# VHH binders against Mitochondrial protein C2orf69 (C2orf69): the designs that were tried, part 32

Target 1, 361 residues: Mitochondrial protein C2orf69 (C2orf69), of Homo sapiens (Human) (q8n8r5)
Amino acid sequence: SSCSQARTMNPGGSGGARCSLSAEVRRRQCLQLSTVPGADPQRSNELLLLAAAGEGLERQDLPGDPAKEEPQPPPQHHVLYFPGDVQNYHEIMTRHPENYQWENWSLENVATILAHRFPNSYIWVIKCSRMHLHKFSCYDNFVKSNMFGAPEHNTDFGAFKHLYMLLVNAFNLSQNSLSKKSLNVWNKDSIASNCRSSPSHTTNGCQGEKVRTCEKSDESAMSFYPPSLNDASFTLIGFSKGCVVLNQLLFELKEAKKDKNIDAFIKSIRTMYWLDGGHSGGSNTWVTYPEVLKEFAQTGIIVHTHVTPYQVRDPMRSWIGKEHKKFVQILGDLGMQVTSQIHFTKEAPSIENHFRVHEVF
Below, E stands for the ipSAE of ESMFold2; O stands for the ipSAE of OpenDDE; V2 stands for 0.75 times the mean of E and O plus 0.25 times the DockQ between their complexes.

## First folded at step 15 (VHH; framework vhh_8emy_2)

Design g4 (from m1 with S50A; at its last look DockQ between E and O 0.79; V2 from the best seeds 0.69)
Fold by OpenDDE, look of step 15:
Structure g4 (fold): chain B 361 residues (1-361), chain A 122 residues (1-122)
Amino acid sequence: as target 1 above (361 residues)
Amino acid sequence: QVQLQESGGGLVQPGSSLRLSCAASGFTFSKYDMHWVRQAPGKGPEWVSAISYSGSYTNYATSVKGRFSISRDNPSKTLYLQMNSLRPEDSAVYYCAKDRYPYWRGSEFDHRGQGTQVTVSS
């Protein structure tokens, strides 16, 4: 009785090729504006600009019919992003002994994520003016804060005036920077022609150093058309600690509308996003004052809230979830267009999921 | 239970140096930012200095910047404050304070010690 041992061929585990999406997403060159003055020359912020992708396509002038009304340049949309704690420039984060693990959420990387989320938009990252212990973002130029960046909201700090003047000055600085780069590209090509140095014969056998052909990175001269603030539309995004700026803007709305230029700017804001808002101040992580929210309801701004269990289910900060719920409720009762999503509800609260809100909102 | 025990205070002359120590117990010391705060008679609490949980980053109040140095030894669970060029205005009870939140969830004090008296007088 020959027991034929059936060799059960163990099916080879199909190694799921995690398509590492090669993040050879051509790092669009961000323009850094190191010191942009706002409402006061001593009140400045650093800004990062990522230009919209579409401006570098030279319309090949097909000899089109002269009578076509020059299509009014599409209204330029601008996304204003206020970063949270830990977030900094990629180079700083990679070297940070405590925060290197969050380098994927650097200012440049988040600007890139937002450029995909908001196609054909200019992405502005507005940095905090101070970081406590190189990790806690303190928006001292937008909101009165303690030493650790916990906000004390009021009606008269001048956050709207500061933001408006930052944008005016940033727009002017970005135009001047781009015009100078365009001029320097033209001057480099003219000087290369004339060095016909005569071939003196000297024979010495210098070994062939392989000239690494520096691939000319096509510096696609992004023609930054000067963004006019008057024809611009805005989306405001606060992430985590950055939400304190958005909250302060709500407190100032009633007074800010008295200024004609700031009122025009307020009317140009289409949407506001609160991404996983949080701070350690014990209260007012979400604005729950009916009088403040009533002024906000009159703007017609569309409101989106995207939160995670990291903030709204934190037992050490139980006010955050309560205030968030109340904020959304009051806005709904006031007839605002408000959406609210809680992401990663089936997962344990984590800092990873806190940052991942950028990928899913 | 969280315990913080300050030591090293005393009476010193202006221009002198003093080193404060704080022994920590009852929590994972290496996960929390630590602070020094002081309170002078008839004044409210004043924040003096902070150090990150790893010890890599420090911050100081403007009043003590360039004169005071905060440090920590995570293995021994000890916080230090080196005070140089002491002034009469530095006279206060100095308290070691623990951050409420681990790592970077926020900065707020939840515990302090009994304090140590520093008196700077000629």
Scores: ipSAE 0.758, ipTM 0.906, lowest interface PAE 0.8, mean pLDDT 87
Fold by ESMFold2, look of step 15:
Structure g4 (fold): chain B 361 residues (1-361), chain A 122 residues (1-122)
Amino acid sequence: as target 1 above (361 residues)
Amino acid sequence: QVQLQESGGGLVQPGSSLRLSCAASGFTFSKYDMHWVRQAPGKGPEWVSAISYSGSYTNYATSVKGRFSISRDNPSKTLYLQMNSLRPEDSAVYYCAKDRYPYWRGSEFDHRGQGTQVTVSS
């Protein structure tokens, strides 16, 4: 047949019913959250949301089915993806004079790939806050980083708290968009007894992206039935440079679980994927400290590592492959469920295959 | 072997301009991002600026942004730093530095030149 074509990386045409959607249509179905506060107002990230298959955000105000009159909560599983170097919104990538050839791995297109891989899940892409030379992703809000985005991991940076607060705020922003009409009348009576827009000393407002964030969770949650982290489960995925976020979270586990909300969040993480992690710096691409990995193994989280020769067989960055092997070996010795796979082993190392890990993991 | 040779430094008055050059040889210049780094007496190295391998993108330390301009000419294998509105605190030895990795595989200094002295009168 005609399956000899080179272009198999276009995410817009894989399934029978989904073959009718172009990549451009799928990119338009993503919701961009341009400034989501994290642990403090100076540390915000852009997030991209793609709704679960069959329950997209576009189903608001459909003609009445009695079963749809109930205020049904959204799906309970979420995939959190941390992109690597060069990845950005599709429009930015197509205009990039050095890296435009990787436009198929834009944030939107990867979100689409992940939505097919995890069909009952909402897909969240969490952008880095800084890109050096418009190409090197720097996760300054999650980990101490040099000017090029190479990490310096420690136990107390606050990455878990930052991620948790990003999710709390992102859930509120996305759910307010979805549920605004069904709750507004009831909330007027409830909110009148709490934080109001007043200049007095008893009602001083909060500063930031959402001024009305001073409402207490107990009372505001009852008003519009948002999902909480108690009702959600998570898969975390780091790709390439994005793996530095996952690594930082591991360093923080012992201290982070002392907070009851963060501990509940940690317990809601089912699975973590490291996809072809790599960066400069000569070390610290994979966590190899047994004391850190012992804390991680106690969580029972399922671990998947997927790598390619581009990262693990690079003579200029020889530590990456050595560290990956140590990471897998130590976790296995600690009894953790770890899947480890090297893809494209009979092909020359290439950045094309580095990105193609998204298609085969 | 990799060679980087800086030139164009000198003694100038505050508010003056200088243009530094860096001649590169021994590697494929157009494959590598390039940097300027400076070091004042008694201080550690300070990153000043970077330019992508094609020349399409630049970045600057906050201390020099708006006053300095990095550029490159790939056919002549030459890196430049135009320094305007010079201040006494810009006095340092300026080094041209090659990125360790080609294209986009990471960023880390590999080699630097011997440096050129810039002195702005106290």
Scores: ipSAE 0.567, ipTM 0.834, lowest interface PAE 1.6, mean pLDDT 79
ESMFold2 (binder alone), look of step 15: mean pLDDT 87; pTM 0.881

Design ser1 (from m1 with Y53S Y57T Y101S W104S R105S; at its last look DockQ between E and O 0.10; V2 from the best seeds 0.00; counts 0 for: pae O 7.9 > 2, placed apart)
Fold by ESMFold2, look of step 15:
Structure ser1 (fold): chain B 361 residues (1-361), chain A 122 residues (1-122)
Amino acid sequence: as target 1 above (361 residues)
Amino acid sequence: QVQLQESGGGLVQPGSSLRLSCAASGFTFSKYDMHWVRQAPGKGPEWVSSISSSGSTTNYATSVKGRFSISRDNPSKTLYLQMNSLRPEDSAVYYCAKDRSPYSSGSEFDHRGQGTQVTVSS
């Protein structure tokens, strides 16, 4: 209940614009999947799952002799977030002598921000497979990367297949994990199910007021629906270094859609967000190849780009702003719905505002 | 502009010690993390060690941990690598590299010196 006394989150103000106790409870409400295999069983990623409050469906079976079949889950929306450099689990960041200053942008805290932004969605944070020097996020399972995680894009690395299999396996693992252990789920405003059926319908949710209500919602965990690919829709979000995954997916579209399951997955992607993309390497921060973008525009995916002066108005990296404008212009000329917003334009470029894009997109 | 000059390499026997230096100019040295990277013939670059801008945090590749020691002297704008118990597999050109920023995907490979050769041979 200490969260009910919460301040608003305001990273530009007195630092932590959050309820400290509420943030700790929300971090514990995340389900961590420590080893999720992809298309190659020996290549895995760690995932973090947070379900927004308000998910649920009542069973329609009559008492006495109900049908054997499992209840049909409602259509689900899933948000897939790819973090940037420095971002890690809160515990790891706070113990690091340099990274603790960015603890507000831990994987758990960003998942919480996204759960508020996308309130009827399952939030997935897809951690890179290699964190070089506790600083550099390296997406080796998605894109050919150098020692520090700078990408070398190509058309057939296998990022779509890896992502699809990660989701298949993560959804199965989350169902097994949730069934075995109770989770902090549902605030009292969003209790939408009952316990008439077997416990196999549990999900991870943690949106709401009052920390103690979240703990009491553990008794309702058995009524949540687990993540499911069936009739699901997706939003993909890359932040900073994480945008390399989205870029690699664009390079692969033409070849990836030849697989029936991956083509169905591509067609289920509604929206993609590029949040202040950047990486080392000197160029190719934004995709500017017309043939790649022509294929992307045919998907009908809604595109949002959100950038800050930190990335797009750096004189030492002038290609980033030029490439961003070209990306937006080419997609717009192809008839795609593209939002382009530059945030904090009246403020000096700063790493602080780079992270604060999460609050304004 | 940014200038990095490595020195202190040479031909030594296995088990020897060697101290590499890197003189930095053209930037505010104390504001940047620094790295040592090495490259053997026919191989890609291999990260060796890193040190934070203040010098308070150091990191090492597992192949050199316990044998190599990175340090810096911010007043003299100099980075060091003390290499002890050298092995033939440590033979490479060693490069000093400047990090732009660990929090914004800086490129340390775009700002490295010309290198100094270390050869460990019987």
Scores: ipSAE 0.030, ipTM 0.492, lowest interface PAE 6.5, mean pLDDT 77
Fold by OpenDDE, look of step 15:
Structure ser1 (fold): chain B 361 residues (1-361), chain A 122 residues (1-122)
Amino acid sequence: as target 1 above (361 residues)
Amino acid sequence: QVQLQESGGGLVQPGSSLRLSCAASGFTFSKYDMHWVRQAPGKGPEWVSSISSSGSTTNYATSVKGRFSISRDNPSKTLYLQMNSLRPEDSAVYYCAKDRSPYSSGSEFDHRGQGTQVTVSS
């Protein structure tokens, strides 16, 4: 009885090299502008800039058909983002005993999320001027607020003038920062050429250690093209508490249009996003004044509202959902292009879903 | 279950004083900031005052600053609002509200009481 030992050929598990696409999501370096003055020297904000990924135009040297109109530089689109409560720099949030749990929604991380949502756009994060208790974002330079940043909207606080001047100054500062980096790269290359120290001949035969060619990681010089206000288009995004800035801008529209420069800026705004607006005030989370919204309707700005049950279905703040509905209705009645989405409607209201609106809008 | 019960409201004359109380139960009172909010007829809710969990920090709406004083007794789980120099515009239902987050002055309330009516009239 010849027990034929069936050699079970253990099929060599082809270890599928999961190419971990290490999405080295090359963390696009954000430029931090620590103090950018607005309309008044006493009104300053911190800004974070994430530049558009330069398409490496591989100039495929396709043979120059001479009649190719110089491709007009792609219209410079800028996204302006106003953060909500708790949101801060990643380093600050990770060290905060309570805010660390929300670190995924840091200013840098949200800028990165927005850069994916708005390809080929400059992302500006406009930080609030004050954070009460390191938690409550207070946009004191844009809107009159209480201690917790609850807004008292009015028509003459100067939010548009402040925003316009912040952008002018931020653009200038960003251009100057980039020009200095370009000059320093040129000066480093020029100094390296002259130190041809004469090769003194000393003979000593030390063996050929394989110079590991440190592959110069092509520091793909992210060609930070300096943003220009000329021919720039804008998208404004308010998240949670940041929506108080957008609301204040609506109150000021009628007066702001009287200034030629600010009117030109208003005309350059293409879209506005309200992401899950909310504040600690008892009303005016959403603007529902027909006279204000009539002025807004004349701009032709496209309006998007993205909300969650956390704000619009809060039983303790039932006015938020009512005001939101009224806001959308009035804008629709005025003939504006308005969209409204309620996200996570099948889930329990949560702060997590409140922040997750950034991923789904 | 979280319970907040306001008391001490009533009809008073302008310039008079009133002291509101809120009895708290069903949660660790000493861990939460507490708030007073009010709602007048035909108006939205208005934040009035807050006090930190320890009682060391107090905040007031501009409308009541210098006239109202918030305090708490953590052992008895009671919140107070001393209202002095009352005005007709102070007439509202006053609610005690619990902060949503422990050890943080949240802008969010997860619970409030049934309220107590304060009417200031000549």
Scores: ipSAE 0.013, ipTM 0.421, lowest interface PAE 7.9, mean pLDDT 84
ESMFold2 (binder alone), look of step 15: mean pLDDT 82; pTM 0.821

## First folded at step 16 (VHH; framework vhh_8emy_2)

Design j1 (from g2 with R100Q; at its last look DockQ between E and O 0.85; V2 from the best seeds 0.00; counts 0 for: pae E 2.04 > 2)
Fold by OpenDDE, look of step 16:
Structure j1 (fold): chain B 361 residues (1-361), chain A 122 residues (1-122)
Amino acid sequence: as target 1 above (361 residues)
Amino acid sequence: QVQLQESGGGLVQPGSSLRLSCAASGFTFSKYDMHWVRQAPGKGPEWVSSISYSGSYTNYATSVKGRFSISRDNPSKTLYLQMNSLRPEDSAVYYCAKDQYPYWRGSEFDSRGQGTQVTVSS
C-alpha cells in the first residue's frame, strides 16, 4: 500500500513585476494663442504651440572649463502644421454630434503625434480662420476660397506675407506669455466639475484653521527658450484641406522672393509634407503648373508626399490621384528631392486610414 | 435618379413670411448636407443657406442672416427654408441643392431642382 506522497509543488508566485510604465508622458503643455494677427489686423488665426521637450540638461557639474564656448543653442526647428477638415480642439470634437468619432485626431493629439515624429522641435498648429458647418476648414486668410473652403489659387493673395507675420507675432506672444507666467496650461484633466454650489446659507462661525502653507511645489520652470525667428528652420506640413495653404505658397513663391524678409524665411524652410491632400474644388488639389513648380524647384526644399486610397483612389474625385502623380513626376523631372508613398494600399479606402497617415508618415 | 422638388414660393408683400419646402428622392438624404441657393433675374446664383446632414449645424449668407431659417426632416426627406421679414431684394427663383459628397468629404453643389419663384412686391 505504497502511499505515493503527492508533493504539492507550491506554484511559486511569480511576482509579476508590474512594470508601472509610469510613462508619465509629461503631457507637454500646449499654449493656445486665440488671436494672432498676420499681414492685416483683420487677418488672424488661432495657433497652438507645443514646445520642444527641453532636454533636461542634467548639468553634470563637470568643473566648467571656462574656455568652452557656450554651445550656441541648437538651431531651433519649428514644425508648422495645417489641419484638415473636421479637426478642431479636443473639447469641441468630443461634443460634435457628427465628428465625435474622430476625436483622436484633435489639434492637441496631432500636435503630440508630431512632437514624437519631430523630436526637439516646436510644433505649431495653425488653425483655419473659418469652418463651414463646423467641419469644413476654410483657410480664407491664406487662400481665396469659396464659402465651402474650395481654393482659388493666385499669385498675389499674400499667403507668404500672412504666414511670416503670423510667425513673427506668435513668437512675440509666446515669449511674452512665458515671461508673464500666464501659461494657461490646458490640462486635459480640467473636467469641469460642475460644482453646483448649492447656496446653503448656514452661518456657522467655524474658527481659524491654520493656513497650511501649501509648499510651493517647485514648478520646474520648463525653460521655454523663447522661439527666435532668426536662425530658425522650418518644416511645413499640410494635412488634407490644410494642403491648400501649401499649394497657395507655391503659387506665390516667385513674387514672395522679392521681399528680403520673406526670402530669408523661404530659405529657412527645409522640408514640406503633403499628407493626403484633398478638397472638393474639382482641380488643383495638387499643383501641376510647370512654371509654378519650376520656381519651387529652385528653393531646394525637400518634398514628401504621403497619400492614402481615400484621396488618390476616390472614383468621385478622380482628378486627385491624377494630379498627385503629375505633381510628383514634374518635381522629379525638375531634379527635386521628392518622395511619394501610398499608405494602406491593401485596405479599402476609409476616413480612418486618411487620418492614420499621421502615425505612419 | 436624384430628384429635388421645390415648393412654397409665391407673390408676397414686404415684411411677410414664406416657407419653402424641398422634397428629396433618389439618394440617401440623411447622408448629405443640403443647401438653398437663389437666382434673381440678371444676377448670378447666390448661396443662401446650408444645413449639415444631421441638421445640427446651419450657415447663412449675410444678406439673409437673422431672417431666414433652414431646417430638415430626414425621415420625410424634406428640406425647409423659413423666410421672415421678406424684402424686395429677396425676389428670386429659389433652388434646393444637394451636396455632391456624403458627410464631410467636401461641400459642392451637385444637383438642384426646378426651383420655386419668390416675388416680394408691394
Scores: ipSAE 0.829, ipTM 0.935, lowest interface PAE 0.6, mean pLDDT 87
Fold by ESMFold2, look of step 16:
Structure j1 (fold): chain B 361 residues (1-361), chain A 122 residues (1-122)
Amino acid sequence: as target 1 above (361 residues)
Amino acid sequence: QVQLQESGGGLVQPGSSLRLSCAASGFTFSKYDMHWVRQAPGKGPEWVSSISYSGSYTNYATSVKGRFSISRDNPSKTLYLQMNSLRPEDSAVYYCAKDQYPYWRGSEFDSRGQGTQVTVSS
């Protein structure tokens, strides 16, 4: 259980020390769902699932319980993350001639960061359906978008319905895939346990073989409950271009509540994070329409905004900072619980600090 | 000041090939994605193709994919559009355009040149 801290550390990291599996092991633990249908069966998104490290997600096997017929899954919390430009699977980013410098912000690595930030939650990364020039994220299945992925928001595109159906289908698909992983855990890798207490550590020639000489009854693998919508709660996180999805959802609230299933889903959303939202197009990076925000304020959702100079102090995109201030002001005046933080204010705007918001929010 | 000068247009017959060039100056060419846009009389602008700042990635409008090829030469600050199997519907003024933002800040058309006329007719 001991933490190891290398001398080369991320000095802005939250929580100081990190006691977790290595990033490479966590990438291996991610479940990729390559084609998840949404509201229109021909419109699909790729999703990535990572369960957070924690004991609350373990399956509770009760020995000697004769009355147990149907296990009741615990209430689940799910974090839905919408990535920004440049972000992709680690393998794709490391081979990208322009984006390899940002490989630390791959979908898998951000999922790992989020799993530590939300330790008792299922982490879902919802990838955009199109990338212009293999780098600009375009959320065409969630919002009307131009060729570069800049949004045109409206009240009836269907983003809530699409998101809801993605979750229904993803949860079903993950139940099948997660069951397969539980079945194969012992066959895939051998995890050595408690061989360090041997009086002699001379084991020349034992390379590459499974070590099953330990006769202890401690299991080295655990099964998690599959994702489930029953009594689930949600946190939604948009980063950079991904904020367009959150914004579209706000525009749709009034109409989307008319569907009973969508209304129940809306009521299960506890918190929304806007992380350094930004895009081209001259406007509409932050929602500033009072009628939309009045509807949002009635939901009681807790709102967090985290921004950096990269977005809010860019002379070429001067509307972003003004709109962010207006968004926070209007919601505060409406009585919503809103937190707002500007990070790295003493540093020059940089794409590095834009990404580092993930470590400080 | 940004300057873009298109050349290589002309009158050609259907099925012909034509190569457009765009000479760029007044900005660091290798930092910006570049685009070709065309406009026929009485119609709005139509995006044709884009190329990333390193030249590694390209995108094409459906109407030209497989027939047109965008390329760039960063040392000479030149953008190209190779147009094969030309059709009368390709007749337009062709403009090269600089993206407004360097690298990864977003994508949006910015400056364009005076254009070069391409006319495809028997």
Scores: ipSAE 0.497, ipTM 0.791, lowest interface PAE 2.0, mean pLDDT 80
ESMFold2 (binder alone), look of step 16: mean pLDDT 84; pTM 0.851

